# VHH binders against Type II nicking enzyme V.NaeI (vsr): the designs that were tried, part 21

Target 1, 166 residues: Type II nicking enzyme V.NaeI (vsr), of Lentzea aerocolonigenes (Lechevalieria aerocolonigenes) (Saccharothrix aerocolonigenes) (p50186)
Amino acid sequence: MSDKSSRAAARARAHASGTYPAPLNAGRSRNMQANRRSGTKPEAALRSALFKLGYRYRKDFLLRLGDGVKVKPDIVFTARKVAVFIDGCFWHVCPDHGRQPTTNEWYWSPKLRRNVERDRTVNQSLTNAGWRVLRVWEHEELQDAVAAVVDTLHHLEHGFDTSAED
Short names: E, the ipSAE of ESMFold2; O, the ipSAE of OpenDDE; V2, 0.75 times the mean of E and O plus 0.25 times the DockQ between their complexes.

## First folded at step 15 (VHH; framework vhh_7n9e_1)

Design x5 (from u3 with Y107T S110Y; at its last fold request DockQ between E and O 0.53; V2 from the best seeds 0.66)
Fold by OpenDDE, look of step 15:
Structure x5 (fold): chain B 166 residues (1-166), chain A 121 residues (1-121)
Amino acid sequence: as target 1 above (166 residues)
Amino acid sequence: DVQLVESGGGLVQAGGSLRLSCAASGFTFSEYYMYWGRQAPGKGREWVSDISYSGGSTYYASSVKGRFTISRDNAKNTLYLQMNNLKPEDTALYYCVKDTYYDSSGTEDYWGQGTQVTVSS
């Protein structure tokens, strides 16, 4: 994991070079940083909760799906082939909380579009590879996220594939 | 280390064509979205076009749509931008950019050094 300080320096350089939009203010900067997928508070909370329940999983597990898709789910159950994503409301354009930035649109508009497109591609690729995909929004309550994961695992263990009906 | 080397820029008359190339190295090219950006004199950077992993999806800025075509050859680790019907307002430094994964948001997009395109009236 790159040192937090190293990441901050890299971002500062990107701002200075214009390769990444500088935030308008400190508040926005914090919000953007908080919306980072890796190492977010929601991720840590869900991982901790699942671990306390006795579940064992992989984090920072890179999946190469053979079709050019590479993805690192937040939680991976390798034996059961379940990939769990905790999606940031901003980065993944949550229908409830996501918004199109009004500043630096040249960067964010296509960026967010690409992210949404990637999500679709990743979901399809994982599904084709025999993985169960579960996505949870960062704004969802921890208990609901835990329940969603547990229910998914439970259904797989008991041969109930609910995914075939939709 | 990631390297992106742009080429194909130059001076061209309005209505002319250029084909830009970007040679990529230091990463698995086919695993990343790529895009072109540009910066005109006295203006900020702008997005021009992007392309998905396999090239199945392409998008363009409104200003270049119908004139520019982005493509990629994953076997050659090369990104292309065919620019037709060039206009003076297309004059800019054109950058090849490696997109970052949102799950790796601690990293920034990687920009090449750029290739200069100048369109004379």
Scores: ipSAE 0.766, ipTM 0.926, lowest interface PAE 0.6, mean pLDDT 87
Fold by ESMFold2, look of step 15:
Structure x5 (fold): chain B 166 residues (1-166), chain A 121 residues (1-121)
Amino acid sequence: as target 1 above (166 residues)
Amino acid sequence: DVQLVESGGGLVQAGGSLRLSCAASGFTFSEYYMYWGRQAPGKGREWVSDISYSGGSTYYASSVKGRFTISRDNAKNTLYLQMNNLKPEDTALYYCVKDTYYDSSGTEDYWGQGTQVTVSS
């Protein structure tokens, strides 16, 4: 049996399981929309840690940035215009843990490419709209992630960048 | 509710051309990447081509590159696939798909009902 025939069979089995392909109709899409990025363990841990330190922020805050770009950052500081994302290593293909898929490559390979492209578009659109963007990988230690957020906020509160001053 | 209605399929001789259309409703079309998938008889699904929000980026499966052209008209909420130099192996049910930026929304992709393309040898 040829390797192409074996991959086709694997794709058919994966589709039948419903694990990889998206639902084919609106009713199914509505039923399966419960697994939003917000509420995963890493972002909940970071939110809790920042809240305990006295920081206040929005979660589930949708930003529409024009030209079709919309995004819901994991943590939003609206007054200071800071958007924080906790990126899953699989979904965003991190340099350390990202892997090319070996099953359902017909679906996942182009999907992951599109996600990386959209990450870049989101970052540019937010920056163009005056937002500071911070991205943290899910594999980062909690304390390091907290420090990165606090440093970003602290830098904005202290004014001008010291590398640009005399 | 989200609706994707494909049209423009049919029977064509090898070497011929077809233009597929997908009328989208129930969502803000310009806020989503879109793609075409297909499923040939007795085979699994295949990704064919995708297009960014404005159409600034397009990508194609190697089997169709140079023969197929994806485009979109955001004012008309319509996705297109121009298929030239069709081959018997292009015979498939072609699906219009609303792609989601999974980590932003948590929403799964939405697939239309498909339009049949049959290429006779």
Scores: ipSAE 0.677, ipTM 0.894, lowest interface PAE 0.9, mean pLDDT 79
ESMFold2 (binder alone), look of step 15: mean pLDDT 84; pTM 0.844
ESMFold2, fold request of step 16: ipSAE 0.631, 0.512, 0.644; ipTM 0.879, 0.841, 0.884
ESMFold2 (binder alone), fold request of step 16: mean pLDDT 84, 84, 84; pTM 0.845, 0.843, 0.839
OpenDDE, fold request of step 16: ipSAE 0.747, 0.752, 0.756; ipTM 0.925, 0.927, 0.929

Design x6 (from u3 with Y102T S110Y; at its last look DockQ between E and O 0.48; V2 from the best seeds 0.64)
Fold by OpenDDE, look of step 15:
Structure x6 (fold): chain B 166 residues (1-166), chain A 121 residues (1-121)
Amino acid sequence: as target 1 above (166 residues)
Amino acid sequence: DVQLVESGGGLVQAGGSLRLSCAASGFTFSEYYMYWGRQAPGKGREWVSDISYSGGSTYYASSVKGRFTISRDNAKNTLYLQMNNLKPEDTALYYCVKDTYTDSSGYEDYWGQGTQVTVSS
């Protein structure tokens, strides 16, 4: 993992070169940074909570699927083939909190569209590869996120596949 | 290191055609979305077109829809942009861009150096 300083420097270079839109203000910058996929507060909290419950998992685990899809779920249960994602409300266009930026639309509009499309592709690819996919929004309460993960694992262990009914 | 090398630009008359190519190296090409951007003189950068991993999905800016076609050859690590019915307003430096993955810690797409397209009236 590049350290926080390295990431900040990379972002600054991207802003300077125009390859990534610069934020209009410090507040917007913070919001964008907070919506990072890796190392977010919600991600760390969920990992910690699951660990305290005795669950063991992989983080920063890269899955290379046979169809060319590459993905790094936030939490991976390799033996049970469960991939957990904590999706940022901005980056993944949360129905409740996601919004289309009004500045730098040339970049963000297609970017966010691609993100949503990529999520669909990833879900399908993982499913085809025999993985159970669980996505949690970053705005969801920790206890609900934990419950969702635990419930998913429990159902797999007891042979209840709830996914077949929807 | 990631490298993107654009080619195929040049001077063309309005109504003419060009085919841009982008040779990619330094990463697994098929694992990334790719897109074309451009920057016209005195204007900001704009998105032109993007393409999914396998090329199954393509999208275009309204200004180029019906005239431009994005494609890729993953075996050759090459991105293409077929540009037909070119207009003077298409005059720009065209960039090949590697899209960042949301699960990456990166905050920047990787842009090539660009290839100049000039459309005369």
Scores: ipSAE 0.762, ipTM 0.923, lowest interface PAE 0.6, mean pLDDT 86
Fold by ESMFold2, look of step 15:
Structure x6 (fold): chain B 166 residues (1-166), chain A 121 residues (1-121)
Amino acid sequence: as target 1 above (166 residues)
Amino acid sequence: DVQLVESGGGLVQAGGSLRLSCAASGFTFSEYYMYWGRQAPGKGREWVSDISYSGGSTYYASSVKGRFTISRDNAKNTLYLQMNNLKPEDTALYYCVKDTYTDSSGYEDYWGQGTQVTVSS
């Protein structure tokens, strides 16, 4: 079996039953969406910008880190061991756009908490394995995201100002 | 195919105990958080408890905290729920659920068929 086949079957059953919960406000933030150049997903825009600057990387490179932890970072610099994630504001509970669920809270509240916990577990596992981890919110401006990646690759400290207030 | 088979339900008096089991197959069990959900007759579904990959992190709904204990055995691909001091309001169909990490709108969590727990007063 594969996880892809299992997901398709589960999705089909949920749609057929009409009882499977769906998230409210699962969309991307307005800041990142408003700054898209071509309607391209934020991760694709960041990848393109980095590629044009001469950086080379793997995308969605699967890492199995032991103790059940597996992850596909959005951008992987294998030689430098840098993993970059573009976090959706709903799924990862962004301080600015992570909304408390108002529909099916019984399902979504614990699920979002588990996602945040898994983010922390992934960060720790990657760090323990010698990786540098950068998480960028989908609401961040493209040029700010590029600067954050470049600074990380040059072993510079990240600035703390990455909020939607930018 | 993903398969989750719950067992261990039954009829018990208030104050009694039951242990639920969930046999998992069709996926790498240790790579997923797991949880228990339940649905009482005429009521909506609710989350009961969840457990991390290794079992190092566990959480409980306030209505069951201190009475229920979730655990897992990754070598046996089995999830457990020890239910103590059962109350009539715990009467429900209990579901074992495979959780998914950030890759769905929630449609890809996989629910078993459930095991019935009935607590008489």
Scores: ipSAE 0.640, ipTM 0.877, lowest interface PAE 1.0, mean pLDDT 78
ESMFold2 (binder alone), look of step 15: mean pLDDT 83; pTM 0.832

## First folded at step 16 (VHH; framework vhh_7n9e_1)

Design y1 (from u3 with Y53W; at its last look DockQ between E and O 0.44; V2 from the best seeds 0.63)
Fold by OpenDDE, look of step 16:
Structure y1 (fold): chain B 166 residues (1-166), chain A 121 residues (1-121)
Amino acid sequence: as target 1 above (166 residues)
Amino acid sequence: DVQLVESGGGLVQAGGSLRLSCAASGFTFSEYYMYWGRQAPGKGREWVSDISWSGGSTYYASSVKGRFTISRDNAKNTLYLQMNNLKPEDTALYYCVKDTYYDSSGYEDSWGQGTQVTVSS
């Protein structure tokens, strides 16, 4: 059985047992997918675009921070210490698209709270470790995401680190 | 494989105390948020309390706030729930749960088998 099929089966079991409520977002996923150009995952699209521009980066790179926090950004520029995350609108509670589930609130309310808290902690830990953190929402246009990354990299190369202003 | 084994449940009189433990294995314990859930007879599952990976942040359901304390020992891979001033309405099967790393793939949390807490009037 493919890893994908095994995961689907596990998810189905979790749904059946009530341990994992289905995200309300079959509909939201559609809306977010509608913003997805060409059926490519936002992560893959951004990576591809950056690569075509000549940028080299690490994917699936585990960052071990001095405070014990471990994170795996979607895109890592190790030399420049830039970590890029592509955040799902539902999981990371996008201000524009994130909604509190009305069903299975016992699960989702604290879950989403924990996610947001985790993001904040991760951001702070990375910043403390000298990393520039970029978070891009999955609903953002690819061009905007690329521009944000490129702009960040460019400013770092020219000594205009805006990290002190945040 | 992720394993979560709850212990410390039992029968206690109203106003009494219990301390639940959860022994975790099969994953790097310190890298995950943990939480307690419960399910009372004839009721749905309920969130009780959660704790950050470092233990720096804790949250509680309104029904247990001020009475329950969640903690963890990352060196021992153990999650705890100190339950004071127990009430009959606290009677439930209590679950230790490993929070998933959130992503768009929607991974499910890992649940223990639970430990029974019964509070008599």
Scores: ipSAE 0.765, ipTM 0.928, lowest interface PAE 0.6, mean pLDDT 87
Fold by ESMFold2, look of step 16:
Structure y1 (fold): chain B 166 residues (1-166), chain A 121 residues (1-121)
Amino acid sequence: as target 1 above (166 residues)
Amino acid sequence: DVQLVESGGGLVQAGGSLRLSCAASGFTFSEYYMYWGRQAPGKGREWVSDISWSGGSTYYASSVKGRFTISRDNAKNTLYLQMNNLKPEDTALYYCVKDTYYDSSGYEDSWGQGTQVTVSS
């Protein structure tokens, strides 16, 4: 086959699959995507640590919150209504490490803005539905993340609630 | 399978208007942000406008703001782009795109085949 027909076939396959432009690092977007579907290193470490402390939870549990809002928190305590997210610095634009890519800005700039907006909407929708939301950046130390989850669960188990003090 | 079928393109004189439609199927339309992209001849792709799940939030590229209006009808699974005061630089293949956020099927966006908009004079 000629180069022209091979390129046409590749373009047709890419279009049909919905493939988007590669990020600056050729494997970065797909690695992050694969990690989200199978649990990333930080998520796996946090889940393991919590399990060893005797906590039981669901991972990759899909929540549909109405009005088109759906989310799959990294760790879900269904009975206690606690949703835990481990936010990747790139995809969720963390204050310390997040930045807009310099290539394919036409795609990434609006994509990252939408992700941040969806994070806020998800948090609000979960809160309105009676969930406690805990977000932890992937760059945080494991022991700090564990402590944050345990403290959140401990306060809810004892019925402690100071949300009225704003 | 995700299907996105754009329509409403065509040839129009500068200053004219067109309304693009995108019929969506194979997914729960109301659960996704949607956007329009475009690609002019010999140029790279460009983001044009996006819209939230409910339609409550809309954003526009500076080149089209004030002239284009994105909307959606979740009951009809349809995305729209009203394009007014069209300019020759708006000539492009316009794509309807399903924006993915933590979807179980992957993080890659789904693109339609596009509808051609050509603005003359």
Scores: ipSAE 0.615, ipTM 0.877, lowest interface PAE 1.2, mean pLDDT 78
ESMFold2 (binder alone), look of step 16: mean pLDDT 82; pTM 0.819

Design y2 (from x5 with Y53W; at its last look DockQ between E and O 0.45; V2 from the best seeds 0.64)
Fold by ESMFold2, look of step 16:
Structure y2 (fold): chain B 166 residues (1-166), chain A 121 residues (1-121)
Amino acid sequence: as target 1 above (166 residues)
Amino acid sequence: DVQLVESGGGLVQAGGSLRLSCAASGFTFSEYYMYWGRQAPGKGREWVSDISWSGGSTYYASSVKGRFTISRDNAKNTLYLQMNNLKPEDTALYYCVKDTYYDSSGTEDYWGQGTQVTVSS
């Protein structure tokens, strides 16, 4: 409530002044509205491509895995128990595409550590529950990401998946 | 809606102790990492400590390690911060925060209103 209250107050002051300008550049404005349905994100592109190829899946399907572990994979194939995540490079700050936080490190450094820890726990919990986990970087070419999903599904159909072995 | 209500702050002499509590409601408490943040007068915000879903993993800022202990009681939907050997530099408004697992949904962390801790010399 305190973060929402602070943002709401700032917006109210700007609006009341009648001088709240258009963002200095379109990128800033789009970035501030990234949470809206009006934007296109890498996961939406992958979903659309798979849908056009005839695949059917759930998006934002909540999985509860015990001991407080829950996750909403970007793409879920429920019958085949395949969970697909589109991962941002910022977690590893890769030289090509990673965002290296240089501001607000007090917030981001512990946040990234917690995210990596949660990723590992989620992957293990999903695997233990019989799910195949596929992670692709958001920077990958769309068609390469599609091929990775299709290959994963094909391997499960023919019994070559490590997660399915006993 | 999410609510986080901090309590247990106050005025304490240097070297003393306080226990902060945070009553959580409006979400399934046990499914979220939680953390404490603080903001000293005229300073920026600072991360203090965080704790995993079950309480099995805890982390501390170097400035408070060995003096502060974070804990949670998932049955009571309550987060705690035990603060021992308090110093004047610990004076701050302390916030309970619901940590959001970063995913493509863009969900933001939720901050409480805070509880004031004042440490006199």
Scores: ipSAE 0.629, ipTM 0.888, lowest interface PAE 1.0, mean pLDDT 77
Fold by OpenDDE, look of step 16:
Structure y2 (fold): chain B 166 residues (1-166), chain A 121 residues (1-121)
Amino acid sequence: as target 1 above (166 residues)
Amino acid sequence: DVQLVESGGGLVQAGGSLRLSCAASGFTFSEYYMYWGRQAPGKGREWVSDISWSGGSTYYASSVKGRFTISRDNAKNTLYLQMNNLKPEDTALYYCVKDTYYDSSGTEDYWGQGTQVTVSS
């Protein structure tokens, strides 16, 4: 993991050079940072809750799919082939909370489009590889997220296909 | 370390063509979306075109659509931009950019140093 300080410095340089849009304010910056997949509060909470329920999973597990797609789900159940993603509302364009930026549109418009497209491709690739994909929005309540994961795992164990809900 | 080296820029007359290349190294090229950006003198940066991992999806800014073609050769770790029917308003420094993976959200894209394209009237 690159040093947090080094990342901050790199970001500052990118802002100064215009290679990466500067946040409008400190609050937005924090929100953008909070949308990181790894080590996010929602991610940690869901992991902890599932662990307390006795579930065992992999984190930071890189899946290399046969079609050349690689992805690192937030939670991976390898034996059951279930990939769980916790998607940031901004980065993944949540229908409820996602917004199209009004500044630096040259960057954000195609960026967000690419992200959504990438998500679709990843979902399809995982599905083709026999994985069950579950995506949870960061704004969802922990109990609902836990219930969704547990329900998915339970249905797989009983031979029910839950893939139609993606 | 990630390296992106643009080439193919130059001086061309209006209506002419150029083909830009971007040699990529220091990362698994095929695992990333790539895009071209540009910056004209006295203007801000502009998105030009992007391409998916395999090249199956391509998108263009309205200003270049129908004239520019983005492509990639993953075996050669190279990104291309074919520019036809160039206009003076296409004059800019053109950048090859490595898109960040969404799992690394909040991380900056990696920009090359750019290659200069000048279109004379």
Scores: ipSAE 0.771, ipTM 0.925, lowest interface PAE 0.6, mean pLDDT 86
ESMFold2 (binder alone), look of step 16: mean pLDDT 85; pTM 0.848

Design y3 (from x5 with Y101W; at its last look DockQ between E and O 0.65; V2 from the best seeds 0.61)
Fold by ESMFold2, look of step 16:
Structure y3 (fold): chain B 166 residues (1-166), chain A 121 residues (1-121)
Amino acid sequence: as target 1 above (166 residues)
Amino acid sequence: DVQLVESGGGLVQAGGSLRLSCAASGFTFSEYYMYWGRQAPGKGREWVSDISYSGGSTYYASSVKGRFTISRDNAKNTLYLQMNNLKPEDTALYYCVKDTWYDSSGTEDYWGQGTQVTVSS
């Protein structure tokens, strides 16, 4: 069987065993912000908006950090060392829309905790490697997300701002 | 192909100890959180303990905290669970589990076949 077929079979066995949640994905049912305008994924919308403004970046670019951590940010500005992540509200437990799981809590509660811890570890590893990290929630308005990215890039391009010293 | 092979289970008296091992292959072990789950006879599955990439962060279910210790050896692609002061309620099939939350394929967590731990008396 093909690799895709093998994964489908593994999923079916997992569902039958009762190990994994029912096929209904809680995060998918809570992605209302991502679909409010056109049903377009928020990372694709942000990438398109930045591209139309003349910005160039890498998408799904694997970063190999010196501590052995690997990560694929949603948007990577390699020369400026800026990594941008679009976080799903359920999967990354956003403060406004995060929810305690109501089904299969034995599985989901520790899973979501690990996701949050992973976010912090990735942020620290990137920062230690000299990267600027920007995380944007999927529920953010597109123009606010664009403005956050542009502002981050402008501060780096114009160097140190002494007006904010100690 | 992902493979997780648990070993080290068996029959032990209450108050005794066992050390479980899980040999991992088919993926880059050091890039994943790993955890142990268990299923007691006639009961649902439970999360027992998990461990971060480097082993720097460990977490335990309240029922095993202070008695169980999770660890990993990334050079040997092996996950461990040291179980001390075992109680009859620890009797279960213990599973090694690969956490795949960030897998680009949307892959669900992978569970091994399990190793039986039976605590008598």
Scores: ipSAE 0.449, ipTM 0.810, lowest interface PAE 2.0, mean pLDDT 78
Fold by OpenDDE, look of step 16:
Structure y3 (fold): chain B 166 residues (1-166), chain A 121 residues (1-121)
Amino acid sequence: as target 1 above (166 residues)
Amino acid sequence: DVQLVESGGGLVQAGGSLRLSCAASGFTFSEYYMYWGRQAPGKGREWVSDISYSGGSTYYASSVKGRFTISRDNAKNTLYLQMNNLKPEDTALYYCVKDTWYDSSGTEDYWGQGTQVTVSS
């Protein structure tokens, strides 16, 4: 685990040198702040909620897919082959909150394009490998995210194909 | 440790060609998008071109489209930039960059040291 402190320092250096543009704070939806239980990231909140409901899952689980795609979903249900992602509104270009940065466009424009393209590739790869993909936006309410995951799991157990249309 | 070593830069006359190479090490090369950036004297950095994992997708800045070609050899852990019909405005330090997506990992892009390209009029 690379030391969070070392990453922060590296980021600061990159910002100072102009190598890496500072992330636009504006992309953090006010809703994520609202959904943040004090000190808990959206992913941690969702994990905790699911755990309290009795669900067991993997975190920090690296999936190596047969086509060479590597991905680490936020939540993995290995037995049911369900991968859950909590997508940042900025990084993954949320239709509601995603914005094209007006500063450092040279970096962000192609970056965001690549991110979206990568998401599509990951989704397709997972699907091809028999995984159910569920993506939740960071701006979504915790209860809705939980409901979405639970519903997905429930449908799989009962033989209902819930295609999470991205 | 991630290493990106650019080469192939130099002095060339307008209309000439150069081929840049980037030797990558310290990571699984085929698992990352790669891109080229550049910085001209007195100007900010700009994106030049990027390429997907397998090279199936390539994109270019409007200023270099039709003249530059990005490619990669995953077996050799090498990124390339073929630059044709070079112009004085292409004069810059060219960087090889390892792309990362911002998910829960919070990993940042890694930039090489760059190779100098100078195009004389």
Scores: ipSAE 0.752, ipTM 0.919, lowest interface PAE 0.6, mean pLDDT 86
ESMFold2 (binder alone), look of step 16: mean pLDDT 84; pTM 0.837

